# VHH binders against Glutaminase (glsA), part 25

Target 1, 327 residues: Glutaminase (glsA), of Synechocystis sp. (p73903)
Amino acid sequence: MGIGVNSDPKVVHHQSIPKPNAMAIANYRAITTKQWQTWVEAARLQALNGKLPQYIPQLSLVDPGNFALDIGDQNGIIYEAGDTDLTFSLMSVVKPFLWLYILHHRGWQWAEQKVGDRPSHLPFNSVEQLEQDGGYPRNTMVNSGAICLAGHIPGATIEQRCENFLTWLNHTAQCQLWLDQELLASVHSLPNPRNLAIAHLLAAKGYVEDATLALETYNQLCCLSGCLKDLFKLGLMLQCPQPPLQPDTTARVKATMAKAGLYEMSEAFFRRTGFICKSGVSGLILACLPAPSPTIFACYSPPLNEEGNPVAPLALLEFLAEFTSRN
Below, E stands for the ipSAE of ESMFold2; O stands for the ipSAE of OpenDDE; V2 stands for 0.75 times the mean of E and O plus 0.25 times the DockQ between their complexes.

## First folded at step 12 (VHH; framework vhh_vobarilizumab_d1)

Design t4 (from q5 with S56Y; at its last look DockQ between E and O 0.82; V2 from the best seeds 0.81)
Fold by OpenDDE, look of step 12:
Structure t4 (fold): chain B 327 residues (1-327), chain A 119 residues (1-119)
Amino acid sequence: as target 1 above (327 residues)
Amino acid sequence: EVQLVESGGGLVQPGGSLRLSCAASGFTFSSYGMSWYRQAPGKGRELVAQIYSGGYTSYADSVKGRFTISRDNAKNTLYLQMNSLRPEDTAVYYCATSTRTGSEWTQYWGQGTLVTVSS
């Protein structure tokens, strides 16, 4: 009767950032304007088959043709396309930065007691996974992990908690993000029974003190909004951290993104393309090439595929990966 | 083989109207979104209008309120109704799509149809 060593789900084996396949150093600056335009057209044509999200009314009403792209590095923008003045909400793209906030303020030893770092094979809003794991969130990129961490932002009120996070993020990344109250109202207009169940389970298991505070804080964080410039700066913060932000902290966040930033397709995508990504339901993908050049890819295009990822940004990243493989 | 063939272009006075058509063949037309692009002399190609597979539509700011994209799936035809035409609308207009085979996407373009808006 072999005593199945119940591997304590709390042992966060910090698996090293999977070594990207020998990513050829792609010189993206050598790409012609014509080539960029060709890729953008191709990506936008693919996006014609995407869908807008329906569970947040305001996101269902956006122009599906909205498009903005920045690709660059520490030296500046390499290529820009679309309407860079468009505003959008971060939604799930806030999760890496929430993770960064917690790591920076609390440290990884504290954090590992609250959330794991394992990939998920179930949807990002799965209650079942959380139940199976005894209430211990699998990682910080799924809703259970994000809700858990949101519940630990300091502040007397939900608004104060969001403000504390926002102020820190804007200062650290040099962004001008703001809380979209209209979007928040839209989020509140429809019930989210899955997130509610997640929050309650977290509270019941002692991972958060107050389910309502945790969930509502998370909702507000998701509704932080900005423009393409802000998204790019957020990428720069991850790729080129400045004191007092520690490089090890951003490295941990990027490692988690590689595992879970595109939900179930994350690991495969990373292996194939070399890009670490975080996507959001609003149509955002923030992507980073970890080395040797700190490339930042910021793209907004609302139409989503069946997995819930923006179609056009993904296509563009594939084109870039192909280019890199050939050059 | 996928084919897109535009028609309906011509000379029109400012304030006039034209209706462009794009006849599609070689793929399941109803399953894919379609776009209109245009290219004016000496300028780059620009997006004009989109119709998504899910029924959404989108327009460039320059044509909003004046142009309407539509489709007839029974006829495998894409349309662009152009009203209140302006000289700056003068261009070759192209219909375009991207179709999927397995995991691979391929984009297709028509030959274009010339629209000239002049007094």
Scores: ipSAE 0.896, ipTM 0.964, lowest interface PAE 0.4, mean pLDDT 94
Fold by ESMFold2, look of step 12:
Structure t4 (fold): chain B 327 residues (1-327), chain A 119 residues (1-119)
Amino acid sequence: as target 1 above (327 residues)
Amino acid sequence: EVQLVESGGGLVQPGGSLRLSCAASGFTFSSYGMSWYRQAPGKGRELVAQIYSGGYTSYADSVKGRFTISRDNAKNTLYLQMNSLRPEDTAVYYCATSTRTGSEWTQYWGQGTLVTVSS
């Protein structure tokens, strides 16, 4: 390849990030410290009415006032607030990176045989949606897609499969995630009949080989944990991919996040703001913000709204969207 | 008209105690969480303590173990019990809330009450 530089004619790009409606491109470095402090106060007052998830006991025990915010780009942090040493589980925030892993290692042609790339019309954990679609998951941001892909991570044991993914993610994003065994025990302590039914339907329809291995691998991936610096670096990897990670691969992941990353509000929020987000029930939002320099928003605040999205991170994104649309 | 009125501030010796009150009116008090903030001269406003609508509490590290937030929904009153006071606790203390009408949030702040901890 040192003889010449040509576009590879074998490369076909099927997916791109959906275009938002009219949106402003902002300079987030122009926001003053006082303005950030005012917004953080407002967001945290709104969060006083959020609730902790009850169906995972370990998550219901966290301090609801935990808060950490980093916003920045490849040149560094623009603003930081709260206690950035706090640790948390990724939960559903892992799903974009599982999609990235599969696309990177297996390619789109293989992956599209296993999962779709369209929004779901029923809840993210719906067995009914999967049944209506003949066992073919709508996308990777819902449980059926994520469980399906978890079942295809290589490894001789569940633990090796999780380690293979974890090692790859830590190396690729330069982060220090780890499997939280106490949280995993908490996840195991309550029945999850919807996810079990999803896993069995996937196996019955030939989308995974072993329902139990797929579900347990998925459970372990959701319990991967880190701190805000790790979350920020995951966002930086999506926004500024480096070889061997191809830009088209991260673009496909971001396109899915824009359609499905915030549960039912995903498409409307992206169309209005241009923000590409993924939320997690531990209290996380990771967002890719449009800007002359690709910008990452990473925020941890445990209280959730009725849809399961964290209250304070969403409020901050709404403030940012309003500010950038006016400036 | 939403009103938040703090009281109970004053001059106290290091190691002493004070109890602040915040009388609330003009909204459904029991439906919303409440918070205490403080602002020392020349400093930014900082979070002190929170009580969530579901009853959870949370504290800044600097006051944990010394301050206790509580509320009486029957009296529409928020409290902050401050024990083992230190000179660095000297500040104007504000109670605050955010209420929702439809999809719109509005923040409300009291006028503040001064706490002076003199060595």
Scores: ipSAE 0.713, ipTM 0.911, lowest interface PAE 1.3, mean pLDDT 89
ESMFold2 (binder alone), look of step 12: mean pLDDT 88; pTM 0.883

Design t5 (from q5 with S53T; at its last look DockQ between E and O 0.94; V2 from the best seeds 0.87)
Fold by OpenDDE, look of step 12:
Structure t5 (fold): chain B 327 residues (1-327), chain A 119 residues (1-119)
Amino acid sequence: as target 1 above (327 residues)
Amino acid sequence: EVQLVESGGGLVQPGGSLRLSCAASGFTFSSYGMSWYRQAPGKGRELVAQIYTGGSTSYADSVKGRFTISRDNAKNTLYLQMNSLRPEDTAVYYCATSTRTGSEWTQYWGQGTLVTVSS
């Protein structure tokens, strides 16, 4: 009886994080302060060509020169630079943790009925892709997937749903995240017809019950804000999960990040550098090395490249990858 | 070849003003953002001011409200207007940029110009 390879495109195979080719064990603790400074300077110079997002007014008003960096592991911070007291919103960086929340509370068997785990070759806010896929979101890192999952957070009101998620996340990661109401107002100040269309399509196809609830919940989750320490802790939670989180749950999230965390460049970047990443429009990148050392990279730098990823953090990750390849 | 050449440094009294220039050549100046750094004796190099390709500017807290970064693309020149100078502003000032060729970035620095603020 041939085990029929269930070729159903809707089957979410959450098996294993693809092993980057040469998992060279880089000793980042051996890197000199001078070398770190050199990389930071280089990265920030590259970022001079980046741009702030314009579709969220509050994000367009931040100082483009803002910079904060933490690199560390389970034993603590290896290197720190910039102003670590700066606050920022997670924006799309919340998506891995929304995915984690759903996996933890509902399980992957339930989740696969609502969202896939395939890479996207279209923009993260593509309505066309969702239409082509019959309303089934491609993965949890694109807006359709995130909006879908946000629609399934328990709570009687949007505020309660956000609070439920926030409370869980803060407790689990030991963070002090908060909802930035000013940013939320800014998000509401301009229409987002793409996300609106996505939400309605999801509802029409039965993937969410209420399009408005789903979308607004997602908007609030994006506006969760904190500082570099919080971002690092979120990375630590993914790399070193503690009960009641199961390692297989965080592994699934990281696998999805490898496929879609930097949008269309995700897989290539992972293959080249070994880093799994999630970026946000506020200028964040959270990155992890999957093995053997649980490195966490947390960086805030607002200027974005044309793909919508923070320039300086990406450059830093490339420098680290190069260092690893040589040592 | 990319070249950055700083000028305008010198001795100035506290409260005085100075204007630094950085002449750029060997690349499309208008296509790249620029930065001013400084290094005081016995200290590390620090970022002073940035001007982005889009025209936005950023300043270190220590110089905010006193220094102004600007550029003249027609002259391929970067400027740093320094007002209300303080002894702690004494340093060698460097202009810097990074240019892209294909997928590769290369960093460039000037030789620096010395600013001394002393009574």
Scores: ipSAE 0.912, ipTM 0.971, lowest interface PAE 0.4, mean pLDDT 94
Fold by ESMFold2, look of step 12:
Structure t5 (fold): chain B 327 residues (1-327), chain A 119 residues (1-119)
Amino acid sequence: as target 1 above (327 residues)
Amino acid sequence: EVQLVESGGGLVQPGGSLRLSCAASGFTFSSYGMSWYRQAPGKGRELVAQIYTGGSTSYADSVKGRFTISRDNAKNTLYLQMNSLRPEDTAVYYCATSTRTGSEWTQYWGQGTLVTVSS
């Protein structure tokens, strides 16, 4: 079998899309309903050992058994399971789309002065990594990069900045996200000293003008909420960009996700599977799967593993990776 | 060897009650969450109730308020108290878990216990 995936990790990091070799290419439509059902059962049994995040009270109150899955492409849904009308916050899944917004409106030449495009050596919320780098964030999938970019969304107030981003994203992806005020209140109810320290360091080093504005804009973006259909449409926008989005802009976003979208496991997972993912602590994984018809995996299951990735969505991606590597 | 053995099924009239048990062995019972599933004749298997390692529970909408999942870690036993039974609850009921050895997960299912709700 050897290497059965469409891409080389190094090629992704150079913003180019590698050509598939002559090896067989995954066909997700060939997976039977019984196989999907078996995988979903297995994944949900594994999730019984996950935990809800306790540091955001509103997230700790959700039903841990909530589950929703869509996998599909621009031609429609391949498989669907669970309750796709459930709503959830994007949390960190918003970060790729903040990056997309900034790249689309400001361009790469401006953006590279504010944030890097390389993996972090330390955890996603590390103040130490930012300090070692002189205030220049490693990438947009970690908190320092996302807070930095949130501080550069145009608008006179935090609320106007969030609305500008939200309106653009809803129009561009044809989704119906909203700012969840109750969740935002939960985010405010507990201190986040790491994010506060990050925002102050960014301001002290000149990467944002106003630490409070950057941090609070970021907090609001993380509280954007939707349902599984919205998450799937966000994935479709990355995989099948329509004008005025340029394909090289979405390619840059996907390249960053490949190296940083699943915390510490990101590069190894991408190298092994070719799957380009972003997880969120509400229980989300959004993934771009390589295929002749670019495929979107969108899954919601609240219980998280020790690394902060949701257990059931990750298990499903592992099953898919094993299946495609053998077929 | 991991074993899950269900018991307590039987014939009951609509509106009646049953208590199912699942005796577990071969793993550290208290370290893993447990689920009840059911399968009606000719239908796919469906989730009924879950109990997480931290003690939280979750239920299918069709059984909320009628069924209660619980466990006794000292007896390595999972329970499902089923009240206000309806004919559509007729199914084989399975307990299930997934355990980890290193990085590998293995799912386990009992043989099932039949519940028939009929006049």
Scores: ipSAE 0.790, ipTM 0.934, lowest interface PAE 0.9, mean pLDDT 89
ESMFold2 (binder alone), look of step 12: mean pLDDT 87; pTM 0.868

Design t6 (from s3 with T106K; at its last look DockQ between E and O 0.94; V2 from the best seeds 0.87)
Fold by ESMFold2, look of step 12:
Structure t6 (fold): chain B 327 residues (1-327), chain A 119 residues (1-119)
Amino acid sequence: as target 1 above (327 residues)
Amino acid sequence: EVQLVESGGGLVQPGGSLRLSCAASGFTFSSYGMSWYRQAPGKGRELVAQIYSGGSTSYADSVKGRFTISRDNAKNTLYLQMNSLRPEDTAVYYCATSTRTGSTWKQYWGQGTLVTVSS
């Protein structure tokens, strides 16, 4: 019965997600401080060739050398580097937690009528993928799914909807996130015609009630901000859920992240490493690492590669994956 | 073969200035960002300054406002201008980079140049 529930008539296998290749589970506490330092130096040298995003002005003004890393579990930090007091927006890293919110409050039966749980064949912001699918978003890690679910957060105003989500997330994960109003102003300062088109298509097809409300709620959720401690606690919540949050709910969120959390590289990276990740364009990667003790990787480094993933956090995950395969 | 060679270190009084140079060869210099690191006696190596491939710069808090990283792509040379030097700046200074061949990155470090700030 450990086989995934068939909620989509097109799904013919009994597995909910593919098993990772080379599923060895490493002892991350065995990594020496010198090895960590060497890896961090290497990752930060690689990041010298990344770029800041230009389409949100506030993100383009960030110090590209900002860096913070925590890796640990429920028993504490294994390794820490950089300036963990730096603040950042979650951007797309909020999407797993929006999915968690909806699954927790509405349940799977309701949620599957609004958004799927499958990878997208086209880019994360594709209007074309949404059109091909008749307005039914592939998953919540892409903009169409996240905008759809944001449109279903209860509240009389956009601000109340964001506050309802924020208050729940802070309480559940024991975080101190906040809505960054200056960043929100930056998000508003540039046109986003793809997201606007997505919101209107969702409304036209009956997946959201109000396109404007859905889109602006989504914009505010992306501007929720915190520090590395908050990001680590979000990961701990996924890995070590506490009542009333059900373990099968966080398991479903992690399954979606494995399929879709790193843009086009998601499935291949998960199959190769077993790491369950979500990246964000502010420079974040949050990852759940396979280990006997549920392990969280939280890293902030603003420079991005061509695909939009942060260079240094991804390099560190590659080093850890190589360590796991040998040790 | 990639080579990085630092120069310009020496003995200087507190409040003085030095300019470090890093001569680079064996790679397309203008395509890659560069960093300065330093290691004081008895301490770990620490990041001092970075220049990104796009030209942006970043500095450690301890040197911000006093040190300036720059590069001359025509001469394949990285610089660190160090002003208002303090005894705490005493260290061996290293330049470093990472270059890419295909999907593989490799890190390169210079041999270091000693800066001593003392009365």
Scores: ipSAE 0.803, ipTM 0.940, lowest interface PAE 0.8, mean pLDDT 89
Fold by OpenDDE, look of step 12:
Order: sequence, then C-alpha cells, then structure tokens
Structure t6 (fold): chain B 327 residues (1-327), chain A 119 residues (1-119)
Amino acid sequence: as target 1 above (327 residues)
Amino acid sequence: EVQLVESGGGLVQPGGSLRLSCAASGFTFSSYGMSWYRQAPGKGRELVAQIYSGGSTSYADSVKGRFTISRDNAKNTLYLQMNSLRPEDTAVYYCATSTRTGSTWKQYWGQGTLVTVSS
C-alpha cells in the first residue's frame, strides 16, 4: 500500500528558465521606415477583427482605432508610430510591477510563502485553479496572485496603499502615472464575482488578512494610468534596473512574465518569438527581449483577440520575431 | 482570390460630396473589418477610416465629422461617404483588409481611386 507522497504544492521548484536559444541579436535600427510602416499597417488591419472588453464600461467606450507604439533601448527610441499622447490604464500590466514592488521590499523568501511561480492552464481569473491549489496562487500574473500581493502593500487605508505603490513606482521608473478615478468608478459599476470569490478564498486560507482591502487595492492599481512614454519607462526599468533595484529582482519578474504574462499563450509565445510580454485588457503590451538585448516594446491598441490579448501589438511582435529569424 | 476594387472617385468642388465604394470578393466579407486609406501627392499613406468586424467605426481626426465609413454585407461593398470636402482631401483612396487563413494573416489592398478637390 504505497503511501503516495502528496507533493506539497508549496515547493516552488525553481524550474530553470529555458535558456533562450542564442537568438541572433536583431539590429532593429537597420529596419527601414518603410518596413516599419508596412508592419504597423498590417498589424492595425488585423486589429479590425478584435473586440473591446465589455465587462468594464469605460474600456468599451474607447476608440478602437487608438494606436501608439514605441520600440527602443537604453539609448532611446528606435521607432515610434501613432499618437503617443494617448492616455490609457495599465490594468493587468501593473502586475509585473506589483511583483517587483513586493520582491524589492519583502524579498523572495517572504514572497514564495504567499504566491507561486508556476504557469497556469486556466484563465487568469479562475477560482477553480485557486481552489485546487488550496488557496495558494499559482503565480503573480493571474488575478489571485495579484490580489494576494495587493493585500500586502503597506498603508492604513486602501487609498494610502495605492498611493504608496504609485509613489514608489513613479519615482523608481521616472513615470508620471496617476489613478484614473473615472475608470475606477467604472470598475465598481459592475460586479466581479470571480475576483470577489478569489479575494475571499485568499482570506479564508490566510494568504491575505482582509479580502476587501486586497481586492480594492488591486482594483485601484489596475486603474493607474499614463501614456506611452510611461509604459516605455516601465519597460526600461525592467531591462536596465538602477539602484536600489537589484538585477536579480527584475530578472525574476521577467521570468514570471515569460511564463504567464500573456496568460495561457505565454510560454509558447516566448519560445517562438523570444519576447517576454505582459498584456492588459486596455490594449497594452509591454515586451522585452532577454539579455543581451535591452530592447523595449511598448504598444497600445485596444482591440483584443479571443484570448484577451491586444491583436495589433501581438502581430507586431510576430513580425519582429520573423525579421530576427531571417537576419 | 481576394480582390478589392475601389470606385467613385472624381473631381469635386470644395464643400462638395463624394461617395466611394469598394467591391470586395474572394473572402467572407461580413467576417472582416475594413479600412480606408489615402495617399496625397508627395505624402505618405495615411489611415482615413475603419470599420471593425463588430461594426464599430473609427476616423482620423482630419476627417472626423465629415466622412462616414459603412458597409453593405449583402453586396460585399464598403463605402466612404465624404462630405464637406477640402482641397487637402485630394488623394488616391484605397480600401484595405486583412484576412486569415489558418494561423496566417494576409493584407489586401485595392488599386485606389483618385479624389480631386479643386475649385
């Protein structure tokens, strides 16, 4: 009667980040303006088949034709297109930076007690997965992980917690992000029973102290808003961390993005393209190439595919990957 | 084979109106969004208007309030109603789309139709 050793779900096996194939460092600066324009047109045409999200009213009302793109590195912008003055909310794109905040302030040893680092095969808002895992969030890029971490931001009030995070992020990344109150009101206008259930389960299992505080803090973080310049700077922070941020901290965040930043598509996309990505329902993709390339890709295009990822940004990344493979 | 054929271009006075058409064939027209682009002499191609597969529309700021993009799925035809035309609207106008076969997207463009706005 072999006692099946119930493998303790809490053992975060540091699965070795698959060694990026020695992807030839593509010289993106060698790409002609005409080629960039061709890709942008192609990507935007694909986006005509995407949809705006309906579960947040404010996001359903944006112009689906909105478009902004920056590609660059530590030396500056390589290519820019669209309206870079457009403002948008981060939504789930905030999750890597929440993860970064927690790692920076609490460290990995503390964090691993609260959240895992395993990929998910269920949707990002799955309650079922969290239940199956005994309340232990699978990773920081799914809602359960993000809500869990949001519950641990210091502050006496929800507003103070958001402010603490925002102040830190703006200072560290040199951004000018702000809380969009109108969007927050829109988020509150419709119930989110899944996130509510997630928050309560986390509290019941002792991963957060207060379900309401955790969830509402997360909601506010999602409503942090900025422009393309801010998004690019956030990417730059991940790729070129400056003191007091440690390179190992940003590396961990990027590793998690590779596993879960595009939800169920993340691993396959990373293997195929080499880009580490985080997407958001507002139409954002922030993407980075792993070292040695410090390339940052920041793109805003609201139309989403069936998986919930922005169509045009994904298409652009595919074009870049193809270009790299040929050169 | 996917084909897009523009028509309706011509000479018009400032303040006048034109309606462009784009006849589509070779794909399920109703399943795909469509766009109008234009290229003025000596300038790059620019987006004018979009109609998404879900029916929503978007316009360049330069044409907002003056141009209307629409479609008739029964006729496989895309339209651009252009009102209050200005000399700066002079360009070759193109309809465009991207269709998917399997996992591959391919873009298609018409030959264009010339719109000249001149007194």
Scores: ipSAE 0.892, ipTM 0.963, lowest interface PAE 0.4, mean pLDDT 94
ESMFold2 (binder alone), look of step 12: mean pLDDT 87; pTM 0.866

## First folded at step 13 (VHH; framework vhh_vobarilizumab_d1)

Design x1 (from q5 with T106E Q107Y Y108H; at its last look DockQ between E and O 0.94; V2 from the best seeds 0.83)
Fold by ESMFold2, look of step 13:
Structure x1 (fold): chain B 327 residues (1-327), chain A 119 residues (1-119)
Amino acid sequence: as target 1 above (327 residues)
Amino acid sequence: EVQLVESGGGLVQPGGSLRLSCAASGFTFSSYGMSWYRQAPGKGRELVAQIYSGGSTSYADSVKGRFTISRDNAKNTLYLQMNSLRPEDTAVYYCATSTRTGSEWEYHWGQGTLVTVSS
């Protein structure tokens, strides 16, 4: 006896984290400094053919050679490279934490009425996917889901909503994130007709009350910025949640990241490696790596591949996956 | 067979200038970005300058304003113009690149050229 899955866009299927074909068990502390250096050099050589995003002017002006890497666990840093004082915007890396915020404060039963938890196989900004699903966003790692949830952050103004989220996240993860006003102005300087269409469709279908409020709140959240230390601490929060965060809540966020955190490659990458990742177009990958001591990979390198994932961080994860599969 | 051959190193006094060259063969040079690295005595190898396939450049903080990376695609040659040299610039300098065949990446390094900055 089982329950069939149907295509009703309001039906949200509770899904566990997909298991990889083989779960890797690794001792990342056994990797030598020389091996790390060789991998970083190789990854940065691959990145020489990546490109900066052109549709956000402030991001197109960043030094493409910026690089920072931390890998570690709750017991400390295993390896560090590059300039860890560099600052960057979270962009889409904020989405798992918006999902965490909503789940923590509103609960799953409320949240599933607003967003799904299914993978999307159309682009992350697709209006067409949202139309096909009757206005019900596939998941929170794509723009439609994130804009929907941003429209439900409490606050009297857009600025108050962003501040409520920011203050909570900084306190909970022990970060020093801030809203980058110069980056926000850059985001405002160019139209984003796909996100505008998404926001209006959500409102027309009753998933948000105010399209403009939802979209602008989302824009501000994407402009939250920090340094590599902040990104690492966000990863620690997911891997080692502390009260009042419930482990089931962070587990659900990680399950969504596994199926949707790297755009179109998400499911295949997770199945092959077991790595749970979220990328952002500023050049970030935050990843949860399976190990006896839960391990965090935080990396910043601006050049992107054609899918929009950062080249050097992804190459480093591929090297780590190869290492764990043979050891 | 990809080959990278550096030249132009030598002994120079502080404040002097040198231009390094990297002759490249065995791949479509204009399709790939290139880097200069250096390794000083007793230190690990460090990135000095990059030129991306699209033409953008990037430099280590320690060399900004003093070094200039450039390339001549007609001659398959990468250059590093080094001005206002300091003793701490003493190192073996390497050019490097990566190339792709299908889904496979290959990484290529020259044998290096020694730059000594000393009175």
Scores: ipSAE 0.827, ipTM 0.944, lowest interface PAE 0.8, mean pLDDT 89
Fold by OpenDDE, look of step 13:
Structure x1 (fold): chain B 327 residues (1-327), chain A 119 residues (1-119)
Amino acid sequence: as target 1 above (327 residues)
Amino acid sequence: EVQLVESGGGLVQPGGSLRLSCAASGFTFSSYGMSWYRQAPGKGRELVAQIYSGGSTSYADSVKGRFTISRDNAKNTLYLQMNSLRPEDTAVYYCATSTRTGSEWEYHWGQGTLVTVSS
């Protein structure tokens, strides 16, 4: 009688953040301005081979040459480049903070009933994976996980739910994020059958009460917009949490980012570079170096590679990793 | 070997026009985006214009509406049409690109061409 190991997809294995191979202490403050400039130029040259997303009209119309970069820590900015006044939407970069919100307000015991913490081997918008998993989202960084969690933000209306989240996030991170209504309209202009299917499946399986509310809330969260300063502050919140935010909560979020923040590339990238990342289709990468220095990397560059990650930010992170390995 | 060779620089009066060219060789030109940079005396190198592999273009704010980046893939040549030139446009202009070989990226720069805008 073969004990069918019922691989219950609901088993959340809290895997510890894998230790990066390179434990080298990066002194980024020792990097010369010239070196920074060289890296930025190189990264931007690589980005010439990237593409803008086409499935959201507004994102397809941005200047692909847009660029903004902040690298810093709790003590301040180490290096800045580009136009830091540029505004952008968070898109999927909101997912770690949605996860943080849920963990902070409801706790991990509640959350694990709704979403897992396993890496995805399928695209972030896969319906098939969700179906295979019985409607239980694999993790919080895929659309199914994010939509699921979005469905549990308190509020009587979708707008109120978004506002509740936004208010909390702005207060906690000291950000000035806002909902871009034009972008939201753009998101609404094209159907997203995959997300719709995801939302309905979640509802059918009892993971959300209302598929429409969940999905629309998620859409609004994705359309939260700000500037580089905001993105950097969001990174600071993850790296240097302040009461009432608990360090174990941010650690969990960062662990998930390490596994899934760059889609299928996440684990390999983390092992190679030591950076915990979350990317967004708008051209954002927020990256954290977990140890030994609480370094925050915030970069905006719209051109994406085939995997859907911003080219220039990835290149910069690679340069930094290489620098760290040599020093 | 990748080579980028700029030409077309020279002395021009304010309000004048120049067209720079960058002759490219040693790689599949049509597959890669290209950029123009410039470096003024005593200043750092700055991005001027970009043409992406997909054909999109981007410009520095300082040159928007005055400069146009284009390419002729049949001739393996990048162009920068500069109109309404100003003294502040005086600089050495460089053509640049990045190419990928396997997993490695290489960065390529021309020798530059001098543009002097003076009365």
Scores: ipSAE 0.749, ipTM 0.916, lowest interface PAE 0.7, mean pLDDT 93
ESMFold2 (binder alone), look of step 13: mean pLDDT 86; pTM 0.857

